# Designs tried in a protein design chat: miniprotein binders against b1l550. Part 69

Target 1, 279 residues: b1l550
Amino acid sequence: MRLPEELLERARDIHSEAPSHRIKLDRVGSFGLKVPVEFKGFLLLAEADVWVSLPEGRRGVDLSRQVEAIYELSNPPKDPFSLCREAAISLLEKLNYADSSGVSIRFDAPLQDGESLKYYGVEISSIASDEIINKIRVEILGMTACPCTAELIRAYKSSEIAATHTQRSLGILEVSTKAEHPDPDKLASIIERAMSSPLRTYTKRPDEGGLVIRSLSNARLAEDVVREMIHLFLEEFGHLPEDTHILAAVRSMESVHMHDIYAERSFSLDEIRKEISSH

## First folded at step 22 (miniprotein)

Design ja2
Fold by ESMFold2, last read:
Structure ja2 (fold): chain B 279 residues (1-279), chain A 94 residues (1-94)
Amino acid sequence: as target 1 above (279 residues)
Amino acid sequence: GEIKITVEIEKDGRRIRFMYIITDPEKLEKYLEEIERIIKLWGATRIRITVEASSEEEARRLADKFRELAERLGYDEIEVTREGNRFTVEAERE
């Protein structure tokens, strides 16, 4: 059912009126949209949020224009990073009363794992105003092996490679920068290399044995993993602007406990460089 | 070789500034295409694009690409200035 277009001449434009309470709003938008994207040859259905700021003198946002902005750019499906940055600009252009716009896009990214696939989580955003701020969060699972228990078992059995408890650990890197979004595969790689070993989709018995031995030979505390993630991040992305902000974290689902272990460090590139250069 | 591209677009007195710091040459063409799309999405009447590279030759080649882009998009009064390995392309249209 479609109503006659002629009604637009007779109806009030509620959105353009002044509100009863003149209060600026920071984010007014459409959340939970499903948009098609193309990532590394895969067609994915991503979840997206779009928003703009609303000045104190305007009652409402033209919400159909928000939805139009991102869907116009998502057909045909394209790279989610380009979509994110371009949609933020399009929103601000279409809704010119706003002083800022934002777009976020979330999806699971495929990653080659031998002859199979595994995946990691990605969430990106772009905030446009007089500048564009780009943010990316990557989450991927790896394996950690406890060095404390390994040492205790080594001393008991006089073994060079001690058994210990191993568990899944979720590694997290979140980057906010004025430059383009960092490559998510590189962020995922940093996280995996910081772990005791990567996870595999499947293994044969000899491969599984090797994976476990690698993890035991590379035992790491959650704190060690976070520090290694930071070190590797600086090697790969130290070229980003000095005010780039990073969060590095690990949530370890400890196999011998009813609860998780968590370690985290946030920093700007400027801050961490000063810290490291003082040692 | 690191390439820095800073883009400033303006329409009706409203300007947006954004940047790329490119270390993977494979991604350069993708970002050049994206910059063109953003200029068109904004409907920019003024653009200012600054390119900085490891060598003058590389920076000049990129600046030439942006000059050609401005010409293709119908900009007038295109100016290119140089300061070492840094080139700035400025253009206006109506």
Scores: ipSAE 0.823, ipTM 0.938, lowest interface PAE 0.8, mean pLDDT 91
Fold by OpenDDE base, last read:
Structure ja2 (fold): chain B 279 residues (1-279), chain A 94 residues (1-94)
Amino acid sequence: as target 1 above (279 residues)
Amino acid sequence: GEIKITVEIEKDGRRIRFMYIITDPEKLEKYLEEIERIIKLWGATRIRITVEASSEEEARRLADKFRELAERLGYDEIEVTREGNRFTVEAERE
């Protein structure tokens, strides 16, 4: 049912009224939108959040304009990074009472694994005000093997390659920068390389054996994984601005415990460089 | 080589600054197109684009592209300045 347009002329603009309490809001928007994006030749349906700030003197945000802004830019589908940055700017332009805007886009990114696919989780965001800050979070599963148990078993059995418990581990890299979003495939690669071995969508028996042996021969603590991620990140992305902020983390779903092992480090590029140079 | 592009766009006294640090040449064209779209989306009346590259020749070529962009978008009073391997393109429109 569509109301007659004439009725709209008689209705108060509730959004433009003064609020009962003159308080600025940081974020007002629509969460859980579905938008098409193009990523590495794939057309994906991504989840998106869009928001703007609301000044103290305005009761509400024109939410329909926010939704229109992102969908206008999503047709035809484009890469999610450009979409994120462009939408943030468009929001500020369309909603001129806002002093800041934000866009977040989430999807599973395809990653080639032989003739099959694996994936990693990605969340991309851009916040616009007097500057644009870009944030990306990448999560990918790998495999870790425990070096402590391996050492105990080696000592007990005197084997060259000691058995140990293995588990899936979730690696996380979150980057916030004034530059463009770092390449998510590179971030995913860093995480995988920091673990004992990557996961495979499918394995033939010889390949499976090789994967396990590789893991056992490259046993790493959760702490080792985080440190390795940081090291590899610095090698690949050391060119980013010094005030770039990074979170490196791993959640190991330990197979010998009901609980997970977690390790993390939060840092700026400037901070971590100073720390490493002091050794 | 590494290319650093800093863009400042202004409309009605509001300024937004954003940056690219490009290490993959294949992405350069994509970002140039994006910058154009952002300028249009914002409706900028003033733009300042700074390009820094590993060589003067590369920086100059990029600066020329941005000058041409400004011209194509209808900006007037376009000024290009140089400091070493850094070029700045400034343009304004009514």
Scores: ipSAE 0.835, ipTM 0.940, lowest interface PAE 0.5, mean pLDDT 93
Fold by ESMFold2, fold request of step 23:
Structure ja2 (fold): chain B 279 residues (1-279), chain A 94 residues (1-94)
Amino acid sequence: as target 1 above (279 residues)
Amino acid sequence: GEIKITVEIEKDGRRIRFMYIITDPEKLEKYLEEIERIIKLWGATRIRITVEASSEEEARRLADKFRELAERLGYDEIEVTREGNRFTVEAERE
């Protein structure tokens, strides 16, 4: 049952009124939307948030227009990065009283792993005002092997191949830039290459042995992984604007401890280049 | 080589500036299509697109693509200017 459209003539437009308290709001929106996206041939259900700023003189946001903006662009499903950037523009156009808009989209990105699949976490956003700021966060698990314990075991038995504890480590790269979003697969690859070895969905026994030997031959502290991520990031994405901001981090689920360790560095491209060139 | 595209769109005195830095030539056509969709979504009456490439020839070919895009979208006051390997396509419509 649908209410008569003629009621629109008699009801006040509450949203367009001035509020009792004239205070600007930074983010007013619809959060937790499910939107279809197409990524590398996969149809995925992503989670999206959309918002706009609200000026002090306007009581409410036309929330149906916000939902309309992203859903119109998501049918048929398309690349989540294009959807994110385009929806941010559409929000500002449809809600012309706002001075800024934002869109975030979260999904698990499939990644081929031999005959199987694995995945990594992706969250992207676009914030539009007089310019567009694009942000991407990628999270992927890898394996680290502790070099400190490896050296102690080597010294104890004079072995050239030392045993050590290994653990899953979560690598994180977060990039905020005025350019388009960096390729998530390249970010994930940077993180995996910085680890002692990648994780696999499954292995046959000879392949598992090889993976373990590889990790022991490439032992790294969490600090080493963060530094290597930064090095590899600069090789791949050093062309981005100088004010691009990056966070590189590792959370290592240390197998011999009751707790995790964490290492992190944030920087702008300009800042890190000056730091490296001073050595 | 590296291609830099800076886009400025304007309607009713409101302007938005954004950019692309393209290192993978396979993505160029996709971003050209995205730029066109964004121009339409905004309903822009004025656009300014700056392209930079490693050579004048490459930058000119890209600028020609944006000139054609402006013509296709109905912009009637189209100006193309050059500074080295940088071309600026500026167009407006009523």
Scores: ipSAE 0.833, ipTM 0.941, lowest interface PAE 0.8, mean pLDDT 91
Fold by OpenDDE base, fold request of step 23:
Structure ja2 (fold): chain B 279 residues (1-279), chain A 94 residues (1-94)
Amino acid sequence: as target 1 above (279 residues)
Amino acid sequence: GEIKITVEIEKDGRRIRFMYIITDPEKLEKYLEEIERIIKLWGATRIRITVEASSEEEARRLADKFRELAERLGYDEIEVTREGNRFTVEAERE
């Protein structure tokens, strides 16, 4: 049932009223929207958040316009990167009282693994104000083998390939830049290459054995993984603006403990270059 | 080579700046199209696009594309300036 349009003339615009308390809000929006995106030839249903700032003199945000903004741009489905940037701009245009806007899109990104698929988690965001800042977070699981235990077992059994505990480890790269979003597949690749071995969706028996052997022969601490991620990142993305901010992290779900091992480094490109050059 | 595109769009005294650093030539057309869409979405009355490339020829070609874009979008005043391998396209409309 649609209410008669005539009622709109009688009804107060609650959102445009003065608030009881004149306080600016940083973010007001709709969280947990589902929007279609096209990514690497796949049509995916992604989760999206959209928001704008609210000035101190306005009671509420026109939330319907926010939803319209992103869905207008989502049909036909497009890549999530363009969608984020365009939607952020559209939000500011449609909601001119806002001094900032933001869009975040989250989904599992498909990654080919032979004839099957594996995946990584991705969150793509754009924040618009006087400038657009693009943020991407990639999370992918890999395998780590502990070099400490390996060394102990090597010393004990004198084997060429020492057994050690292995575990799933979550690698994280988060990048905030004034440039366009970095390629998420490249980021995922960096994380996988920084670990002892990648995970496989399916393995044939010989492949499984090889995967484990590779992991054992490339044993890495969580600390090693993070450092390697940073190193590889600099090689691939060193061209980004100097003020680009990066978080490199790993959470190792240690198989011998009930707790996880976590390591991280937060840095800007200019800072990390200075650090490395000083050595 | 690396292409850097900096875009400034202005409407009603509000300015938004954003940039692309393109290392993959296959993505160039995509970003050009996106820039056009953004300009349209914002309803910019003034645009300033700066292109920097590894060669003057490449920068010039890109600048020409942006000039053509400005013309197509109905901007009345278009100025192109050069500094080395950097070109700036400025356009304004009523």
Scores: ipSAE 0.829, ipTM 0.939, lowest interface PAE 0.6, mean pLDDT 93
Fold by ESMFold2, last read:
Structure ja2 (fold): chain B 279 residues (1-279), chain A 94 residues (1-94)
Amino acid sequence: as target 1 above (279 residues)
Amino acid sequence: GEIKITVEIEKDGRRIRFMYIITDPEKLEKYLEEIERIIKLWGATRIRITVEASSEEEARRLADKFRELAERLGYDEIEVTREGNRFTVEAERE
């Protein structure tokens, strides 16, 4: 049932009133929206959050206007990075009482894997105020082979056994910058190259053997993976602004333990360069 | 080999500044189109776009593209200035 339009003239405009308690809010918005995006030829249904700040003198946010802003820009579906940055601007423009806006978009990114596909997780955000700060988080699974166990087994019977435990490890790169979002495929590639080997959607027996041999030849601790991710990141993205902030992390589901191993390092480009140059 | 574009848009005294640091030439045209869409979304009455490239010739060509964009969008007071390999396009409309 649709109510008569004439009621709008008789009803109070609750949103534009002053609140009982004059307290600024940092994020007021609509969370868990589903929006269509186009990523590298794929049409995906992404999850999005949109929000603005709310000044202490305004009781409510025009929530329908927020939702309208992102859906207008998502039809026809387009690149999620452009959508994220443009929607943050549109929110500030449409809700001019706010001093900041934010948009987050989450999706699984498809990735070519020989003649098949695999995927990695992407979450991007753009926060607009007097500047725009762009953030991207990429998560992808890889394989690690334990170098400690490999060395113990080698020493036991040096010519007879070449083995160690292997496990899936989740690599994480998160970048916050004033420049445009880094390319997610490049971030995923950095994580995969830091691992002992990438995961494959499927393998035939000879290919599986080759994958295992490569992992044993490239054995790495979780700590090694994090350090390698940082090294590779600096090679690819050292051009970003000096105050760009990065988190590099690995959560390894160690096959011989009941629990996971976790390693991480956060840094700015300025900080890490000073650290490296001091040694 | 890299291109730096700094964009400042303004309406009613509200100013937003953002940037692109482009190392992949395939993305340049995409970002130029995005900048135009953002200018329109904001309804900017003043824009200031700074372009810096590895050569003066490349920077000038990019600045000319932004001057043409400002003309297409109806800006009247368009000024282009140069400081070495850095060009600044400033435009206003009433």
Scores: ipSAE 0.819, ipTM 0.937, lowest interface PAE 0.9, mean pLDDT 91

Design ja2
Fold by OpenDDE base, fold request of step 23:
Structure ja2 (fold): chain B 279 residues (1-279), chain A 94 residues (1-94)
Amino acid sequence: as target 1 above (279 residues)
Amino acid sequence: GEIKITVEIEKDGRRIRFMYIITDPEKLEKYLEEIERIIKLWGATRIRITVEASSEEEARRLADKFRELAERLGYDEIEVTREGNRFTVEAERE
């Protein structure tokens, strides 16, 4: 049942009323929207959050306008990066009482693995105010082999390639920058290259054997992986603004323990460069 | 070479600044189109676009594209300034 439009003229605009308490809110919006995006030739249904700030003198946000803003820009589907930035701007334009806006888009990104697909998790965000800040988080699984156990077994059996415990490890790169979003495939590649070996969706036995041998020959601590991620990141993305903020992390699902091993470093580009140069 | 594009858009006294640092030339056209869409979405009355490139020739070509964009979008008083390999396009509309 649709109410007569005439009733809208009689009803108070609740959103524009003064609140009981004059307090500014940082974010008010719709979370858990589903929006289509085009990514690397795939049409994906992504999860999206949209929000704006609310001034102290306004009771509520016009939430319908927020939803309209992102869906108008989602038809036809476009890349999530452009969608994020454009939607952030559109939100500020449509909701002119807001001094800031934000958009976040999450999905599993396809990654080609021979004739099959693997994937990584990605979250793309843009926050607009007097400037636009772009944020991207990439998570991808790889394999690590423990160098400590390998060394013990090598010492015991005198093996050239020592056996060791291996496990899946989740690598994480989160980047916040005033530049455009870094390429998520490149970020995923950095994470994979920082680990002992990548994971494969499909392997034949000889390929699987080779993958394991590679991992054993490239044994790395979780700490090693994080440091390698940072090193590779600097090589690939050192051109980003100096105030770009990065989180590099690994969660290793250790196969010999019930718990995970976690390592991380948070830094800005200027900070980490100074640190490295001081050595 | 690396191309740096800084865009400032202004409407009713509100200014938003955003930036691109382009290392892949294949993405350049995409971002140019995006900048146009953003300018339109915002309804900017003033725009300032700064382009810095590895060569003067490349920077000039990009500046020309932004001049053309400003003209196409109906901006007046378009001014282009140069400092080395950096060009700035400023435009205003009523």
Scores: ipSAE 0.831, ipTM 0.940, lowest interface PAE 0.5, mean pLDDT 93
Fold by OpenDDE base, look of step 22:
Order: C-alpha cells, then structure tokens, then sequence
Structure ja2 (fold): chain B 279 residues (1-279), chain A 94 residues (1-94)
C-alpha cells in the first residue's frame, strides 16, 4: 500500500531539519545492496555500499536518492570499475550538500582454470571529494611449502626433494591510487606467482602430483611471499602515481600449528623506491 | 606508449579531479566514453582536460577529440594549449 502523496505536503521533511547536535558525519549510506555487474563476459551479482558525508546542519541523508544513483547506472549491467567511479560522482551530484561520497563493490571474480573455474575475491571502491581516489583489494588463495621444515628433513634424510608441510595461504593486495583501478587479474596473478604454487579447482593425479612437486621445489616463507608480491607489483605497476599506497599481505593457514602466520607491508610507491635504492 | 589523462570538472564552485594512466590502447576508447558520461552526470559548467602522451602527435589527436567533445556537449568557450607532449583543453558554458 502506498500512502497518499498529499501527506507529503503536511509532513515535515525530517532529513532537512537541523539536528539536535550539530555534528558532521563522515559516512551515511546504504550497505549491503545487490547490483548486477558485467565482468569478463560474466554477469555477476555484486554487493555494494554507497555513502555520502552529512553536514552538521542537516539531520539526515536522502537515502532513496543514494540507492537510485547506483541502480540507474547499473541498468544495463556494466563494468564494476566504471560503475564505481560513475556512481561516486553521481552521488555528489544528487546529494549536493555532501562534500564527499563513496562506493564499494564486492564480488568473486571468475578465473579460468583449465576446463573449470576458480576465483579470487575483489573489493573495489571509489571515494570522491575534490578528487577521486580509487581502491582495489584482491584476495586469492595459494599454496605455500615451508623451507625450514624442508631443510630439517633434508639434513635428517638425504633427499633431492625434501618433504615438508604445505598449507593454504591467502594473499592480499590492496591498492589506493588517484589513477583508475589497477587490473584485478594482474593483481591476482602477482599473488599466485609469489606463492609456492597456485591452487586448482580440480586435479587429476598427474596434475596434483605436479602441483605438489612445484610447491616443494619452490618453498617459501610467508615473508618471502610478501616480498615477492611487492617485487612483482613494482614491475607491473611502477607507472602508477608515486603517492599510490599499497598493502601486501599473506595469511598462511599453517598445517602444523593451530594458528596462522601473518605478514604484511604497507607502503607508498615513493617510499618503497627510496628504500630499495638505498640498498 | 603511456597516455595520462587528467580531468577536472567544475559545477557551482565545486571541483572534482580524476585521472587515468592508460598503458593498454584497447582501453582508451572505453575511458573516453566514461569521461563523457561523467561530464554529463556531473553537469559540469567548466572542464579542464590535460592529455600527456609519448608523442606530440598522439597528444594532439586526443586533445582534438576532447575539443570535439566539448563542442558537441555545448560548451561555448574552448581553449587548447600546448606544452611539449602535453595538451590542455579548457571549456566553459553557462
């Protein structure tokens, strides 16, 4: 049932009233929206958050306008990166009392794995004010083999390929830049290449064996993986603005311990270049 | 070659700046279309687009495209300036 439109003439506009306490809010919006996006030929249902700032003199945000902004741009479904940037701008236009806006979109990105699919996690965001900052977070699972245990076993029992414990490890790259969002497939590839081996959706026996052998032959600490990710990132994305901020991290779900090992480095491109050049 | 596009749009005294660094030529057209959509969405009364490319010829071609865009969108005052391989298109409308 829809209430009569005439009631709007009698009702106060609660959102436009002065608040009891004149305090600016940084983010007010709708979280957990579902929006269709097109990614690499796939139609995906993504989760989205939209928000704007609220000035001290306004009680509330026009939430319906926020929702309209993103859905208007989502039909027909389009690239999530373009959607994110355009929606951020649209929010500022539709809600002109806001000095900043933001959009976040989350989905699982399909990645071809032989005749099957694997995936990696993607969260992208765009924050608009006097400038637009684009952020992307990519998470993908890989496999790591422990070089320390391998060395111990090698010392104990002479073997060309020493046995060691293996585990799943989650690699994370988060990039914030004034340029457009970096290519998520490239980021995922960097993470996978930094691991001992990639994971597969399914394996036949020969493939499984090969995967394990590769891992054992390329044993890496969590620390090694992070350093490798950074190295590979610099090679692929060194053209980004110097003030681009990066988080490289790995969470290793250790198979011999009940806890995980975590390693990370946060840096700007300018900072890391200076660090490397000093060595 | 690498193409850098910096876009500044203004409406009612509010200014927004955003940037593209294009290394894949196949994405160029997509981003040009996006820029157009953003300008329209924002309702910009003033735009400033700076293009930097590896060659003057490429930068000029892109600048020309943005000039044409400004004309098509109804901007009245359009100025194109050059500094080396960098071109700036400025346009204003009422």
Amino acid sequence: as target 1 above (279 residues)
Amino acid sequence: GEIKITVEIEKDGRRIRFMYIITDPEKLEKYLEEIERIIKLWGATRIRITVEASSEEEARRLADKFRELAERLGYDEIEVTREGNRFTVEAERE
Scores: ipSAE 0.829, ipTM 0.938, lowest interface PAE 0.6, mean pLDDT 93
Fold by ESMFold2, fold request of step 23:
Structure ja2 (fold): chain B 279 residues (1-279), chain A 94 residues (1-94)
Amino acid sequence: as target 1 above (279 residues)
Amino acid sequence: GEIKITVEIEKDGRRIRFMYIITDPEKLEKYLEEIERIIKLWGATRIRITVEASSEEEARRLADKFRELAERLGYDEIEVTREGNRFTVEAERE
């Protein structure tokens, strides 16, 4: 049922009224939207959140305009990064009472793995006000091999076994910058290269053996993985603005423990360069 | 080489500034198209686009592309200025 349009002439516009308590709100929005995007030739259904700030003198936000802003730009489906940045601008334009807007988009990114596929997690956001701040978080699994146990087993006099415990580790890179979003594939590659070995969707026995041997020959602590991620990030993205902020982290699902271990470092490009050059 | 593009758009006294740092020249056309879409989405009456490149020739070619973009979008007060390898395209319309 559709109500008559003429009712708008006599109904109060509740959203435009002043609230009983004049308090500014930072984020008022529509969360958990499903939005089609195109990424590397794949059509994906991404999850999106959209929001704006709400000034102290306005009772509510025009929520349908928020949803309209992102869905209008998503037809036909396009690159999620362009969609994110453009939608943030569109929100501020359509909801001109707001002093800031935000868009986040989450999806699983396909990654070629030989003749097969694997996936990694991506979340991007754009916050618009008098400037645009772009953020990307990439999460991908890899394999780590413990160097401490490897060394103990190597020192074992009678042992013919080259061994250590191996486990899946989740690597995380999160970048917040005034420049455009970094390429997610490059971030995922940095994380994988920092691990002892990548994971594969499937292997036959000879390939699996090679993968395990690779991990043993490149044994790394979670701390080592984080440091290597930072090193590789600086090589690839050292050109970004000096106030670009990065979080590098690993959560390792240690196969010999009932719990995970975690290592992380947050830094700006300016800060980390000074730290490295001082040693 | 590296290309830096800084964009400032303005409508009704409200300004938004954003930038691109392009290391892959194959992405340049995509970002030019995105910048054009953003200018249209904002309904900008004033734009200011600064381009920096490794050489004056590269920066000038980019500035020319933005001057042509401003002309296509109907801006009729277009000024281009230079400071070394940095060019600034400023335009205004109603």
Scores: ipSAE 0.816, ipTM 0.936, lowest interface PAE 0.9, mean pLDDT 91
Fold by ESMFold2, fold request of step 23:
Structure ja2 (fold): chain B 279 residues (1-279), chain A 94 residues (1-94)
Amino acid sequence: as target 1 above (279 residues)
Amino acid sequence: GEIKITVEIEKDGRRIRFMYIITDPEKLEKYLEEIERIIKLWGATRIRITVEASSEEEARRLADKFRELAERLGYDEIEVTREGNRFTVEAERE
């Protein structure tokens, strides 16, 4: 049933009224939207959140305009990074009483793995006010081989055994910057290269043997992985603004324990350069 | 060499500033198109675009592209200025 449009002339505009309690709100929005995006030739169904700030003198947000803003830009499907940045601007334009807007988009990114595919997790956001701040989080699994156990086995009666425990480890890079979002494939590559070896969707036995040998020859603590991620990040993205913030982290599902190990470092580009140059 | 583009758009006294630091030349045209779409989405009546590149000639060519963009979008008051290795395109429209 569609109600007559003439009723709009008689009804109170509830949203534009002052609230009983004049308290500003930081985020009022629609969360868990499904939006189509195009990434590297793949059509994906991403999850999105959209929001705006609400001034203390306004009772409500025009929520349908929020949803309209992102869906208008997602048809036809397009690059999720452009969608994120453009939707943040569109939200402020359509909801001009807000002093800030935000958009987040989450998807699994396909990644070529030989003649097959694997994937990694991506979450991006753009916050618009008098400036735009862009954030990207990338998560990808790799393999680590423990150097501590490897040393103990080496010392055991001069053993001929090249062995240690290996496990899947989740690598995380999160970047917040005033520049455009960093390339997610480059972030994923940095994480994988910091691990003892990458994971593969499948391998034939000779290639699998090589992968295992590489992992054992490149044994790394979770702490080593985080440090290597930072080193590689600085090589690739040292050009970003000096106040760019980074979180580098590893959650390792240690195969000999009932629990995980976690290591992380947060820093700005200017902070980490100062730290490195002091040594 | 890297290209730095700083964009400032304004409508009705509201100003938004954002930037691109481009090290991959294959992405340049994509970001130029995105900037044009953002200017249109905002309905900007004033724009200021600052371009810095590895050479003065490259920066001038990029500034010319933004001047042409402003002309296509109907901006009448277009000014291009230079400060060292930076070019600034400023434009207004009604």
Scores: ipSAE 0.823, ipTM 0.938, lowest interface PAE 0.9, mean pLDDT 91
Fold by ESMFold2, last read:
Structure ja2 (fold): chain B 279 residues (1-279), chain A 94 residues (1-94)
Amino acid sequence: as target 1 above (279 residues)
Amino acid sequence: GEIKITVEIEKDGRRIRFMYIITDPEKLEKYLEEIERIIKLWGATRIRITVEASSEEEARRLADKFRELAERLGYDEIEVTREGNRFTVEAERE
């Protein structure tokens, strides 16, 4: 049912009124939208959130304009990073009473795995005001092998038998910067290279053996996985603005324990450079 | 070489500044197209685009592309200035 347009002349415009309690809001938006994106030749259905700030003198947000802003830019499907940055600008333009706008887009990114595929998690955001701040979080699973148990087994038998427990570990890199979003594949590669071995979608017995041997040959503490992630990040992205903020973390699902272990470091580029140069 | 592009767009006294630090030359054309779309989405009446590159020749080529973009978008008061390997394109329209 479509109501007569003439009612718009008689109805109050509730959104444009002043509220009875004049309190600004930081985020008012539409969350959990499904938007099509194109990533590395794949058509994906991503989840998006859009929001704007709301000044104390305005009662409500034009929510249909928010949704319209991102959907207009998502047809035809395009690169999610461009969509994110452009939608943040479009929101701020269409809802001119807002001091800031924000867009987040979440999807599972496909990654080649020999003749098959695997994936990693991506969440990006862009927040526009007098500047644009771009944030990306990448999460990918890898394999870690415990060096402490490996050394204990070596010492116990005085042998060259390599044995230790291995487990899945979730590696995390989160970057907030004034420059464009870092390439997610490069972030995922940094995380995987910091671990003992990548995970595979499937293996046959000879390949499985090789994967395990590689993992044992590259045993690492969770703490050293985080340190290696930081080292590799600085090599690849040291050109970013000095006030770029990074979080590097690993959650290891220890195969011999009922609980996970976790290691994390947050830093800015200028902070970590001073720390390293002081040695 | 590293390419740095800083963009400032303005409409009705409201300014937004953002940047690109491009190390992958395959992405350059994509970002040039994105910048054009952002200028249109904002409806900018003033733009200021600064390009820095490893050589004057490369920076000049990029600045020429932005000058041509400003012309294509209907800007009339287009100025291009140079300071070493840094070029600035400023444009206004009504």
Scores: ipSAE 0.821, ipTM 0.937, lowest interface PAE 0.9, mean pLDDT 91

